# Ledger of designs, part 240: VHH binders against q9y6x5

Target 1, 379 residues: q9y6x5
Amino acid sequence: LPPKLLLVSFDGFRADYLKNYEFPHLQNFIKEGVLVEHVKNVFITKTFPNHYSIVTGLYEESHGIVANSMYDAVTKKHFSDSNDKDPFWWNEAVPIWVTNQLQENRSSAAAMWPGTDVPIHDTISSYFMNYNSSVSFEERLNNITMWLNNSNPPVTFATLYWEEPDASGHKYGPEDKENMSRVLKKIDDLIGDLVQRLKMLGLWENLNVIITSDHGMTQCSQDRLINLDSCIDHSYYTLIDLSPVAAILPKINRTEVYNKLKNCSPHMNVYLKEDIPNRFYYQHNDRIQPIILVADEGWTIVLNESSQKLGDHGYDNSLPSMHPFLAAHGPAFHKGYKHSTINIVDIYPMMCHILGLKPHPNNGTFGHTKCLLVDQWCI
Short names: E, the ipSAE of ESMFold2; O, the ipSAE of OpenDDE; V2, 0.75 times the mean of E and O plus 0.25 times the DockQ between their complexes.

## First folded at step 10 (VHH)

Design K38 (framework vhh_surovatamig_d1)
Fold by ESMFold2-Fast, scan of step 10:
Structure K38 (fold): chain B 379 residues (1-379), chain A 125 residues (1-125)
Amino acid sequence: as target 1 above (379 residues)
Amino acid sequence: EVQLVESGGGLVQPGGSLRLSCAASGFTFSDYAMSWVRQAPGKGLEWVATIKQSGSETDYVDSVKGRFTISRDNAKKSLYLQMNSLRAEDTAVYYCAAKYRYDTAFYEPKSMDYRGQGTLVTVSS
C-alpha cells in the first residue's frame, strides 16, 4: 500500500499558544502522535517564504520566494500576495507535490497551500482549488478527503491551508487573551472536525497527518513605530517591502541611501545586502534588494502613518515568538513522543522519506527528525 | 482597468449621519475583502472597517464600533459605509479599498491591492 501524507497549515500559529490556551482536540491528536514544541523557521518569518520552505526544504535565498512582496530588476516583474500566479517566481525550486507526481505514478491534491494553484516547472497539483479566502475550512476538507479516497492514480500527498490564527493575531495581538482564546478554540474545533472526518471515511489509521504552521506572532504597539520618512525622502528610493523587514531599491547612489538610513532608529538594523548576517541565509538571490532594514521585535516600520497592527511577524527567526510548532499522527510516527526543536527546512526530507521520494538537494537534515519516525533508530 | 469610485461625502453636524458608497469595476468584486480607510487632515491613513467576500464577517476600528456599519452588494459590485453619531474626529477623506488575501495584514491601509480616489467627510457645526 503506498504511504499517504496530509500536510495541514494553520497560518501564524505561535508555538507557545499550546502552553497558554486549552486545545482538547489537538491534545488528543498529540497523545497518539508526536509533538515538536518549536520549529525554527527561515528568515524572513513571513507566510509565502516559509510555506515554500516547508515543501522544498530550502532557505529563501535558494527557493526564490524571499518575501511576501518582491521585485525583479531584470524583468521588472512585481510579486505580491495578490499577484502571485506567475510561475517565474516559483521556478527556482521543486516543491514536494511536483516531485511526488514526476518520480512516481501518484497524484497530489491541494486546498490552497501557497503555490499549489501555480504551474511550477510545467506541473500543477493533480487536484487543486484556486485560492479563495471565502471558501470554508469544511469545503477545503471535503475536497481533500474526496480526492484522497477517489483518485487514480492515487493521491499520496495532500495539503490543506487555513488563514487563522494569523489574521486575528495581527488584529488583536498575541497578548489579547480574551480575543485569542475565542479564535484558538475555533481552530481546535476545526482540528476536531478534521480528525472526525478522517475517522468517518476510514482514512485515520493509514494516513500520516502533519499539523504545522509557517511562523508565530509578536505584540506590536503604537508606542513602537519607526517613521522612515523622518530619515529619508521618498524620491531617493523605491519601497519593495515595508515591515518589519523593509526592502529598499535606491533611485540614487546606494551608499548615499545607506548613509541616510543607518542611524534612523536605535530599534532598526540597516544592512547593505552583502552585510546581512550569514545566519539568516538571506543574501544569495537577485530578488533580495540592495538595502534591507530589519526592525527589532515588536517595532513597526511606517511611512508617516499610524499602524493599527497589534501583532506582526517577519522578525529575526531566532526569536521564539516567531516559531510555530509541528504535530503529527499516523503509521510513520511514534505515539506520545515530544521533541524540542527542528528547523523548518527539515520537514521536507522527512516528508520525502515517508512518501518514498528521492529529495532534491536541500538545506534540511534528515537526522534532526528521525526520532519522530517508527522506522528509524533514535539514541 | 480597475476602478473604485467613492460617493456620499459632505458636510454634516456632530451627531448626524452619512452613507458612503463605492462602485467597483474591472475585477471580480466578490473575490475581494473590502475595506474603508480614512485620512484626517495632517494625519496618516487609518483603517476603519472591513467586510469579508460573502458579507457575513465584518470588523471595525474601536473608535467607530457601534456607530459605523459596513455592508456590500456583490450583485451591484458596491460597498457601503453607514456612519451614525458622527464626531468632529471622524472628519477625513474616506477611501474604498480592496484586498484579495485575507490572511495578510488586510487592515493596514498600505497593504491594500486597490484604493479609490476618496470622498471628503467634514463633521462640523
Scores: ipSAE 0.340, ipTM 0.713, lowest interface PAE 4.4, mean pLDDT 92

Design K39 (framework vhh_surovatamig_d1)
Fold by ESMFold2-Fast, scan of step 10:
Structure K39 (fold): chain B 379 residues (1-379), chain A 125 residues (1-125)
Amino acid sequence: as target 1 above (379 residues)
Amino acid sequence: EVQLVESGGGLVQPGGSLRLSCAASGFTFSDYAMSWVRQAPGKGLEWVATIKQSGSETDYVDSVKGRFTISRDNAKKSLYLQMNSLRAEDTAVYYCAAKYRYDTAFYEPKSLDYRGQGTLVTVSS
């Protein structure tokens, strides 16, 4: 009886890939569902921050996952990919799977969505897989569908995360049509497998499915490097995060560090924390460092070395290259409806509505997603 | 304490072969993607090869494809690099490196979580 929702993320799926490559399976999904052409993500446009924003409806300064590498000035703790399982980092927000389990006494299931293998507010996803990039999409899908079909209390919220096309976007860059065409065709085939598996198991007609992503990808080059070592000696600061948004913790007077950096490159903006543009919503958290460097699109900040990345993300969230899309199908959604833009924080209150959950205070606006939903008046 | 200890480096003639080994301790080896990165004299760090946690997928920089083979033994907590048809350009200190999240910027050597002390490979007549 309760509504069910499966949230799927293909990491780094740039919105305009839909216009430049063929997606027959995704197009069949969209034909009987909805498409949001652009999702304006949160700054910084990185994997962990944006995946947590999708499931909390909060800006990064509010949910506390402000980068993929962080330092907390109050507790002196360091966060990196290798220690992402400390609940401390995730406890500044309540993700939807926690709300689902606590408000409705329902189960949640997760195949590797960031945060789902961590107890948050003493609550972990009812069913989950520990992160392991070697685990195939098929195995993740088999576990998710098993849990959706065979759980008591019932699984009503499930997540599925896949690392592509992000990994290949970094390696080849989004302008490598030959390699990206192969990668994106494989992703489309995985979408076909997903739909077919749900149909075979009798789940398709009663399940709401959202396919989205956390960010896009832009082309980088060896000709577009900012060498931080040419600006400032590494003895003056601790580097918390490097590129394309550098997080600088000064070891000397903050103003002296700022003065050494502010005129270093025409392709980098240097901000004191209090001067970070309000539109970024990236200021009010102890994990945001005293000085932030923001590289221009396609520029890479380095420490006296070359970069082997041909694609990157993390840039200004106003850039269309940083935007993912959202597609959805199921009993909650209209059929054949196309919408131009929503904010990534709007996904959370929409999902809460579909599941009948009371959302925690959030930065999303439910009105932005009303036109997608059959039970809402679109004005 | 996390440790990565490389061995197997040395002097080899052009066209020759070497096998590098890396012994890991202080972390759950099977949870990490593993990489080899190198630093040639007077140059920066360069990513060479990566292998996923189970050993199911491998990736290489174009200059070594078909010549180098990365492999791992999770039971022995060891990483290997078989280097064939060595060239003068392969002369470098080779580092064993660990990365928990394969999906994030792993082509940048500074994005790697742990790195060993290195082993020197010299390809010269």
Scores: ipSAE 0.546, ipTM 0.815, lowest interface PAE 2.9, mean pLDDT 92

Design K4 (framework vhh_surovatamig_d1; at its last look DockQ between E and O 0.72; V2 from the best seeds 0.00; counts 0 for: pae E 5.6 > 2)
Fold by OpenDDE, look of step 11:
Order: sequence, then C-alpha cells, then structure tokens
Structure K4 (fold): chain B 379 residues (1-379), chain A 125 residues (1-125)
Amino acid sequence: as target 1 above (379 residues)
Amino acid sequence: EVQLVESGGGLVQPGGSLRLSCAASGFTFSDYAMSWVRQAPGKGLEWVATIKQSGSETDYVDSVKGRFTISRDNAKKSLYLQMNSLRAEDTAVYYCAAKYRYSTAFYEPKSYDYRGQGTLVTVSS
C-alpha cells in the first residue's frame, strides 16, 4: 500500500501549552509516536504564511504568502483572509498536495487548510472543502477520513485545519488559565476523536499522522499599545497590514515616512525593506512593502483605536511564545521519541520523504527530522 | 455591491429598549459571521456582539451580557440587536459588520470584511 499522510493543524497552539496544561489524548498520541517540543516557524508568524511554509518548505519571501493581508503594487491586487482565492497569490510555490495530486494513482484531500480550495498551478485536490468556519471539526474529520479510506485513486495526502486554540487565544490571552484550560481540553478531546475515528476505520496503524500548528500566542495588554497616529498622519501612507508587523506603503517620500516612524516607540523596530534582518528571510519579495514595523513581544500596533485582543501572534519567530509543536504517529515514525527543535520548513522534506515524493527546491533540512523516522539513521 | 444598512437607532431614556436592524446585500450573507461594533463619542471602536453563520452561537462583550441579544435571519439577510436596559454608556454609533473567516479578528473592530455606515443610539434622560 502506498504510504499515506494526514497533516493536521490546530491554529495557534503554542508549544508550551503542552507543559502547562493537561492533554491526555495528545499525550497518548505522543507516547505512541514522536514529539518535537518546539518548532521554529517563519517570520512573520501568521496563519497563512506559516501554513504555506509547512507545505512548501519555503520561507515567506520565497513562497509569496508574506502575510494574511497583502498588496501587490503592480497588479493592484489585494489579498486577505476573505479574499484569498486568486491563484496569483499562491502560484509562486508548489505545495505538497499539488505535487502529490499529480502523481500516478494518487490523490490529495483537504479540509480547509489555507490554499487548498484554490487551484494552484492549475491543480486542486481531488477532494476538498471550501472554507467555512461554521463547519464542525467532526464534519471535517468525517470527510477527510472518508476520503482517506474510500477514494480511487487513493488519497495519500490529506490536510485538516481547525481554528482553535487561536481564536480563543486572541480573546482570552494565553495566560488566562481558566478559559484556556477549557479551550485546550476541547482541543484534546478533538484529538481523541481523531484517534478514535482512525482506529474505528482501521487506519490508525497504517496512516501517518502529523499534528502541528502554525504559530503560538503571546499575551497582550491594553497597557502595551503603539499608536501610529501619534507619529505620522494617516494620509502619508497606506496600511497594508497592521499588527504586530505593520506593512507600510508610503504615499509620500519613503524616507520621510521612515523618519516619522523610526522613533515612534522604543517597543517597535522600523525597517526599510532592504534593512530587514537577514535572519527573517523576509526581504526578497515584491509583496513585502517598503517599510515594515515590528512590535516587541506583547505590544500591539494600533491606530487611534483600542484593541480588545488579549493575545496575538506574528512577532519575531525566535520568540518561544510564537513557536508551535509537532507530534506524529504512524509507520514512518518512531515510538516514544522526543526531539527538542526543528524549523517549520523542515516538515516539508520530511513529508515528501514519507510519501516518496521528490521535493521541490526548499529551505528545509531533511537531516533535522531524521531522528523522527524509523527508516533513517539518527546520529 | 456590498451593502450593510443599519437602522433602528434613536434617542432613548436610561432603562429603555431599542432594536437595531441591519440589511445586508451584495454578498452571501449566510457565509459570514456577523457582528455589531460601536463607537462612543471620543472613544475608539468597540466590539459588542457576534453571531456565527448558523445563528446558534453568539458572543458578547461583558458590559452588554444579559441586556443585549444578537440574532440573524439568513433568509432575509438581516442582522438584529435587541438592546434592553440601556445605559448612558451604551450611547454610540452602532455598526453592522461581516467577517468571512473565524478568527481572532472578531474582537478587532477594524478587521471586518464589511461594515455599514452605522446608526446612532443615544441614551439620555
């Protein structure tokens, strides 16, 4: 039987949640599989960019999804979470489900993973759900597992996406133990449902399953706000993306805009595009705006308004609060093995290996995940 | 063209009630979570309430819990806000807002995909 892989994302699942909260089902999953305790994600640490990095192995500058909100100056197109269906935005890379879909006697399936309901390079998964936030996890799971079990050609790669604990993290903040305990318990229960469903269908022993996330969550506060209106008139620029990494499109001389912003707050770094730190791998794309503002951890960039969010993400990808985890189970993975850290882009070459796919050029390092795999040497 | 048109605002005494309505057009109303947001004089936009696509799930800012009820009619492409026991601090322009994706953006009044022009609610003795 061809190898099969299910990639599951729980949005905004911060890595240290595993240490601070109880996850009976997830812990059982880990016990029978592997755990990467921290996954260093890509900058910016947002949903669309990181989900696309997972499935392409590319930094954001390379795959072209550089934010949840984007603007292309040449075409005058806008990208947002409600306007993401134009292949124009996705076609700078080839995600793994497309690669898999194009193989003989294989097909891909997707339940609301970013980009999966868009034809990329004129290819779309044979089975997919249009994004609808009101669709339950159960329904998504049922569809995915049905497709994994009954499809012809067989579904050999599938993705499953869920919006929690991100939404709740934003609402309550990650430090709200009472509310987040409730939320995370639900997530653990969903993992239990997933495992149970797979066992019931006889898929558990043969299906490789990766459970991961795109980013973490940091605590925000109304006492940690950066008001741009105090530094620059809104008529001097267009805001393409706001917080915690603001993308600034100047309407006047870029230098003037930069000078007005550079000392706006001691808790915000202001970069000209060419001066963006190399470690971010966030420079070489036309969709990155001429000026970016990067707030310090826990600080929120606002206009002359308040934010009701108590948690946020998108910050420096070196911050532990931004890091998700990765757990995996299946015939490709060891049992009872824990690994400290990988890069999020490392997931792609690993998945390609598991599926027997030739990876496209990517920024991942297969060597970083070798110890997770039973067929590889770990030294 | 997408349009959200609020109505039902007006002057009311403390303790009084108002029912706001929002008529939506130009988009698939049933695919969007809907919210009310408000802006009081001299203050920024504040999230008030959200109702998901199915209408079965609602959420409220704490200050209005027990007093306000958000509801929707997908067939009529309408959103409603029943406001009871109104207080002076409820004085604001109330906006109907639509969001496609379920995200933390519900609590970010400016992050909605669509928003109406608003209707003024004044609570005064």
Scores: ipSAE 0.266, ipTM 0.701, lowest interface PAE 2.1, mean pLDDT 94
Fold by ESMFold2-Fast, scan of step 10:
Structure K4 (fold): chain B 379 residues (1-379), chain A 125 residues (1-125)
Amino acid sequence: as target 1 above (379 residues)
Amino acid sequence: EVQLVESGGGLVQPGGSLRLSCAASGFTFSDYAMSWVRQAPGKGLEWVATIKQSGSETDYVDSVKGRFTISRDNAKKSLYLQMNSLRAEDTAVYYCAAKYRYSTAFYEPKSYDYRGQGTLVTVSS
């Protein structure tokens, strides 16, 4: 029987939440599995870019989903994280569900993971749900478990996406212990429901389950705003993305726009595209704009307005507040093993190994994850 | 073409009530989370309320909780805001806004996929 893998994402689950709140169900999952304490995500530390990096093993400049809002200078197309099903945005990479379906006679199933409702290289997930935030976690789980158990050819790769704790992290900020405690307890209960459902259906013993996230969350404030309108008149540029990474498309000479921006705030770095730090791996794509503004942690870029955000993400990927975690359980994984750090791009080649797939060229390093796996020698 | 057309704004006395409506066309209304956002004179855009695709889950800015009720009718492709116990600080242009993905911040003006032209609400004697 081929190995099976369920990949679960709780959007915006900051790694440090594990130290500051109680997670009895997640702790039981980890006790008989593995925990990676920090996952270093890709820049920019946003939902669509990082979810696509998890399933492709590529930096954003390579897979083409470089932000939640994008402009392609060659084709003049615009993208937001909406119901836009244009494969153009997704076709610069091959996600794992496509690899799974094309290399082996196997099926994939998806409950709302970004990109799974789009034909990518003319291949869509065998079973999928159109995105709808009103659909409960339980309904998503019921569909995934049905597809994992009853499909021909067999479903060997399945994904499940949940919007929390990201939405509440934005609303309350990660320092609101009362509200975040309530939200995170509900997520832990959903993890308990997931494990219980898999056990009741006889799937638990033979299924590999990964629980992870795309990014963390940091505290924002009305006292930490960068007013872009005080730097430059809006007639000089088109704004493609705003905060905390602003994507600037100049309407006049690029150097003139850069000179107006470069000294505007001590809490914002201004980069010409070719000067973006190499460590970001955020330069070699037509969807990356000529000028990028990067706010310091906890600072919000605004247009002559207040911000209602008490939490945000998108900041420098070296920041621990931007890091998610990874927990896993199943026949491929050791029991009771803790690992300090992996790169988010390392998840893809590890998943390909578990499923017996040949990975497409990627930026991940299999060696970084081998200590998690029972069939690998560790050091 | 996508259109969001707001109506129901006007002049009302403090403590009064108004019901705003938004008629949507050119997209699949039932696939979108819907919001009301407002802009007070001389201020920036402020998120007020959101309702998810099914209509069963709602969220509000703290200053309007218990006073405003957001609702939708997917069959009629319409969004509503019932505003009670109106205050002078509620004076603003109210915009109907649509967002497909819930994981992005609703209070970021650039995060909305579509936004209407607005309807003015003035709370004054």
Scores: ipSAE 0.680, ipTM 0.867, lowest interface PAE 1.8, mean pLDDT 92
Fold by ESMFold2, look of step 11:
Structure K4 (fold): chain B 379 residues (1-379), chain A 125 residues (1-125)
Amino acid sequence: as target 1 above (379 residues)
Amino acid sequence: EVQLVESGGGLVQPGGSLRLSCAASGFTFSDYAMSWVRQAPGKGLEWVATIKQSGSETDYVDSVKGRFTISRDNAKKSLYLQMNSLRAEDTAVYYCAAKYRYSTAFYEPKSYDYRGQGTLVTVSS
């Protein structure tokens, strides 16, 4: 009947984990499908922005989720990863599950993907779980597969989100082989459970499955701290977001704040909004503050304090450490094909193609993903 | 008004035990992951332990694993920390903290949505 797609994210899965750790179940998945070794994500390389970029095909400046912490000066509204339910923040774009379920005889299901428990354009996913990190992967998977198998109108697009390896990557850092090996083994077992469940329910042959992530992880250290308090008094600015990309709202003359910060550390770039590099596509939204500070890889911006994070993300999106992977299996995909790289915004038009949906205007390039698809010429 | 009120701190000998409690009000307790964070004299804040919303999963900083047990009672809107085999380095003000979403926030003490006033634990002979 209609084409179906399951989109799965394991948060913070750095692309080179595939080469540096063992994944028997994921490797079997890849052998029967496709791999993109390296997905270039969007700047800032944070969770909420990149998950929304996957499902909208838009840069952060265009979809409006520009960080995990935001401030809107006109409405005086605040957004954080614990204060994310106001549709105001999400309504600058239309995510694929909204477009999908507005089609005749289609519905969408969601297990914890960022934004899926928010009524975006007055539309919430047809079946969804309210975010709760205590809900096991097994329960998320059971709900998703139940909805895929039994819903009327049929669920044709489903999402599944899992918090690892991001949480453990922050705790241990990507260089802790012992702890990260244990964490990644558990994730591979979950992928095995996913495939086994789909086979058991008769979904495996006719369901398209994408397994991907939003960003990677880099090693941090107490030796690599940038102390803002050594350069500027708190009274001169409002801090909207801190590290590794700080968002600075000046309380005094903007040029004076910039001048106090520009020589604060050789390991930090300080940008006036109009001077943010064009390659970031990170200028044209009111939620981007007048000054941003971009720490070098592995450096942490702090306010005269230590940090317990041993791993972090959010850095320049040109850094390989910030990049996830993508694997896919199903009737739409070739078998045994490996592709070097795509942009994360390319995933959206590919998904629209698979589902037979007209994509909204977006920043993705369908041509970049044609080689993954059986119905396309790879040229 | 959101309130997190810690209790059960005090003086204890090395090797001793202590049980901390935190009473929560003014928010839906069961929607929040709960943590203990501590601040030793002259040091910054340090994450100690976290328990997810249902109580099904816990995590600890390595220095307290096997000695401390975090628990919660959602019906009583209460968080607990059982501290056994206490050491001098456990001396700190202990704070009850809440975070809505499982994220890096559990490992970065300044990112919690709510934090109490703390209870002092002193481990000395």
Scores: ipSAE 0.217, ipTM 0.691, lowest interface PAE 5.6, mean pLDDT 92
ESMFold2 (binder alone), look of step 11: mean pLDDT 84; pTM 0.852

Design K40 (framework vhh_surovatamig_d1)
Fold by ESMFold2-Fast, scan of step 10:
Structure K40 (fold): chain B 379 residues (1-379), chain A 125 residues (1-125)
Amino acid sequence: as target 1 above (379 residues)
Amino acid sequence: EVQLVESGGGLVQPGGSLRLSCAASGFTFSDYAMSWVRQAPGKGLEWVATIKQSGSETDYVDSVKGRFTISRDNAKKSLYLQMNSLRAEDTAVYYCAAKYRYDTAFYEPKSWDYRGQGTLVTVSS
């Protein structure tokens, strides 16, 4: 039987939600599988960057998706959520579905994972759905399971993406117990539906399933705003990205812009590109702007206006509030094993091992995930 | 190329109703989540309501829940906002806004891909 893997992401699923809410279906999944309690994501802790890091094993400066909104200084192209289908933005790395299709006589399938509706290195996922947030989890699951059972060459790698709990996390904030408990119960029910569907179709015993997320969520407040207009006029710069990591492209001398911003607020750090902390691995790419502003946890950068978001992410990747979890079940994984922490870039080489693929050069360390796998020895 | 044109604004008395319309052109309307955002005199942009691509799920700011209804007609490439029980604090320029992905934080002022010209709603005796 060829090895098969389904990678599922629930966007914005903060790791400590597992401690504060009940997840009966997820707990049953974990009981016969593995749990990694914290996954240390890459900086910046945003959706597109971290989803691409999961499937490439690379830091953002290496894979080129450095934010959800970007400007490339060499080509002078602009990237936004609405323009994400230009292959130019995605071509600095080789995601696992491309490797899966090119190294082996195998197919890949995708239900809306970021990048899967784009041809990357002239290769698009064998089966895919164009992004549409109105498509139900059920319809995404039905397509994925159909492709897993009815494909030639066989689908061996499949992805499934779901927008919650991120959208609700932004709207209500993670401290809103009433609203978040309702949202998270619905997600747990979707996990129950996933497991039941795989069992009914005879896929469950032979399929490796990873459930993870790209980042967490932290509480914001209208009392924690940083107003850039109090320190610098709009005529001095072009704003590429705003909050909580602002990407500033100076229209005048860079040093003059930096001097206007460096003392704007005690609740953000202002960096010239070359001074960005090495631990972020966020410097060596033309899409990283000459000046970046990094807000402290829970602070929102604004332009002389209030913010309606009560939750946000994008903050320092050392913050536990920014960390997702990883749970997995299947023939490759131990049963009932709990692990403390891995890096999000470690997921890619682990997935390559499970699928029998040679990984492209990456920033992950296979040794960090060895204890999860039945065919490996713990160190 | 891309155009969003609002209409239906005007002067209305407190407790009254208005229906705003937005006509879209230059992009594949059915691929975009649509929002109404407003700007009161002397204040910043405030998100009011969102509707997903197929017209399925809707969401509202708390102050308009039960009073405003967002809807869309993909065949006509039009977005609507039915505003009932209008209050003085609803006075604002109302903008039609388009966003390709719903998972991006639409509450963020810079997150909208396209925004229209606006239509003024004045609630006053």
Scores: ipSAE 0.387, ipTM 0.729, lowest interface PAE 4.5, mean pLDDT 91

Design K41 (framework vhh_surovatamig_d1)
Fold by ESMFold2-Fast, scan of step 10:
Structure K41 (fold): chain B 379 residues (1-379), chain A 125 residues (1-125)
Amino acid sequence: as target 1 above (379 residues)
Amino acid sequence: EVQLVESGGGLVQPGGSLRLSCAASGFTFSDYAMSWVRQAPGKGLEWVATIKQSGSETDYVDSVKGRFTISRDNAKKSLYLQMNSLRAEDTAVYYCAAKYRYDTSFYEPKSYDYRGQGTLVTVSS
């Protein structure tokens, strides 16, 4: 009866992987659906910020999840993985599952999408799983499909999150074709399992499915390190976030800390908060620190230590290596259509349209996604 | 209130074996991915091994793969590292470390939510 949507994220799925590896199941999905080749994510190009941007349509400065590690200067609260269930951090925006549930006779379901196990504006996802990386893709899929078929009020919006290929991208680096080939084949097999399960349960023909990701991945090296300890003593600042975007809270005059850092490395840009480029939309929030350091692609900021990461993300969102893709299939979408680029904030108003929801004010532009949709005039 | 207490370190000859243990208290152990991190004399911290919350998935730095085995007992709130075929380069202080999320931050040893005081492993003749 009401339209239904399943939103699936494979963390760290760089858009270029589609060109360099074989994805038979994903290619079959795309053949009868749509593909957006590049999604321009928000800065910083990290997991929590971009997953929340997908479901709110907002830049990080507006939704308040500005990093995976945060400090709020007004309340003096610290955000970390262990306290991410404090609603304070998530309450600066209204994610789509909350909007979906505030409509009469609608439910939401979630398998570990960031924020779905938190009561946001006094509303938690109707069905959810607490985050646990040990839970298999199969178990997450079983719960989501059970909730899609057996809920009252009906589940109309469901989310499914999977940690790969991000974890392997960090371990091996995106240029390790042998290891990445194995990882990406396993992901393609999971996509095949997803489609098969939906077909077996009679969901496939009437369900809209979006497969996307939050960011890409770039190659790092022990030869590309920026050691902050060579430039500034720890007594001058508090470190809120380290790499590749360092968030610096000065303990002395801000200008003095800035002057110690500005010539630290030719492979890092140092910004006073008000000087952060406008194109980042990363300035107007109390959780953005007075000084931000942005490493060049492939460079890692360290504190007198080596890094074992062979891949990383968080870099400038203009970099193609940081971009994910979006593929979609279902009654709302055209078949066999390829689109070049959208902004990650455009996904939210598109999803609201598909579900018949009134979107909250957002930074997305519905016109950017209209050519994907059968009920829209592409001109 | 959170404590991670390592034990089992000591002096061992090359080719020998040691089993490290870590007793956890003050948090819900089963909610955390657990890791072993080491610091060799005059070197920085190095990630060695991780085990996910249920114990079903493990990961290792290449230099110890096939020689070290990480395991956990959620009922006993304990983490273990079985170290076989020890080499001089394995000499280090070994730290038990806890991370709420299993993700790429475990490759950055300073990013752990909790870390113990360490136990010294010396491999020499």
Scores: ipSAE 0.443, ipTM 0.766, lowest interface PAE 3.8, mean pLDDT 91

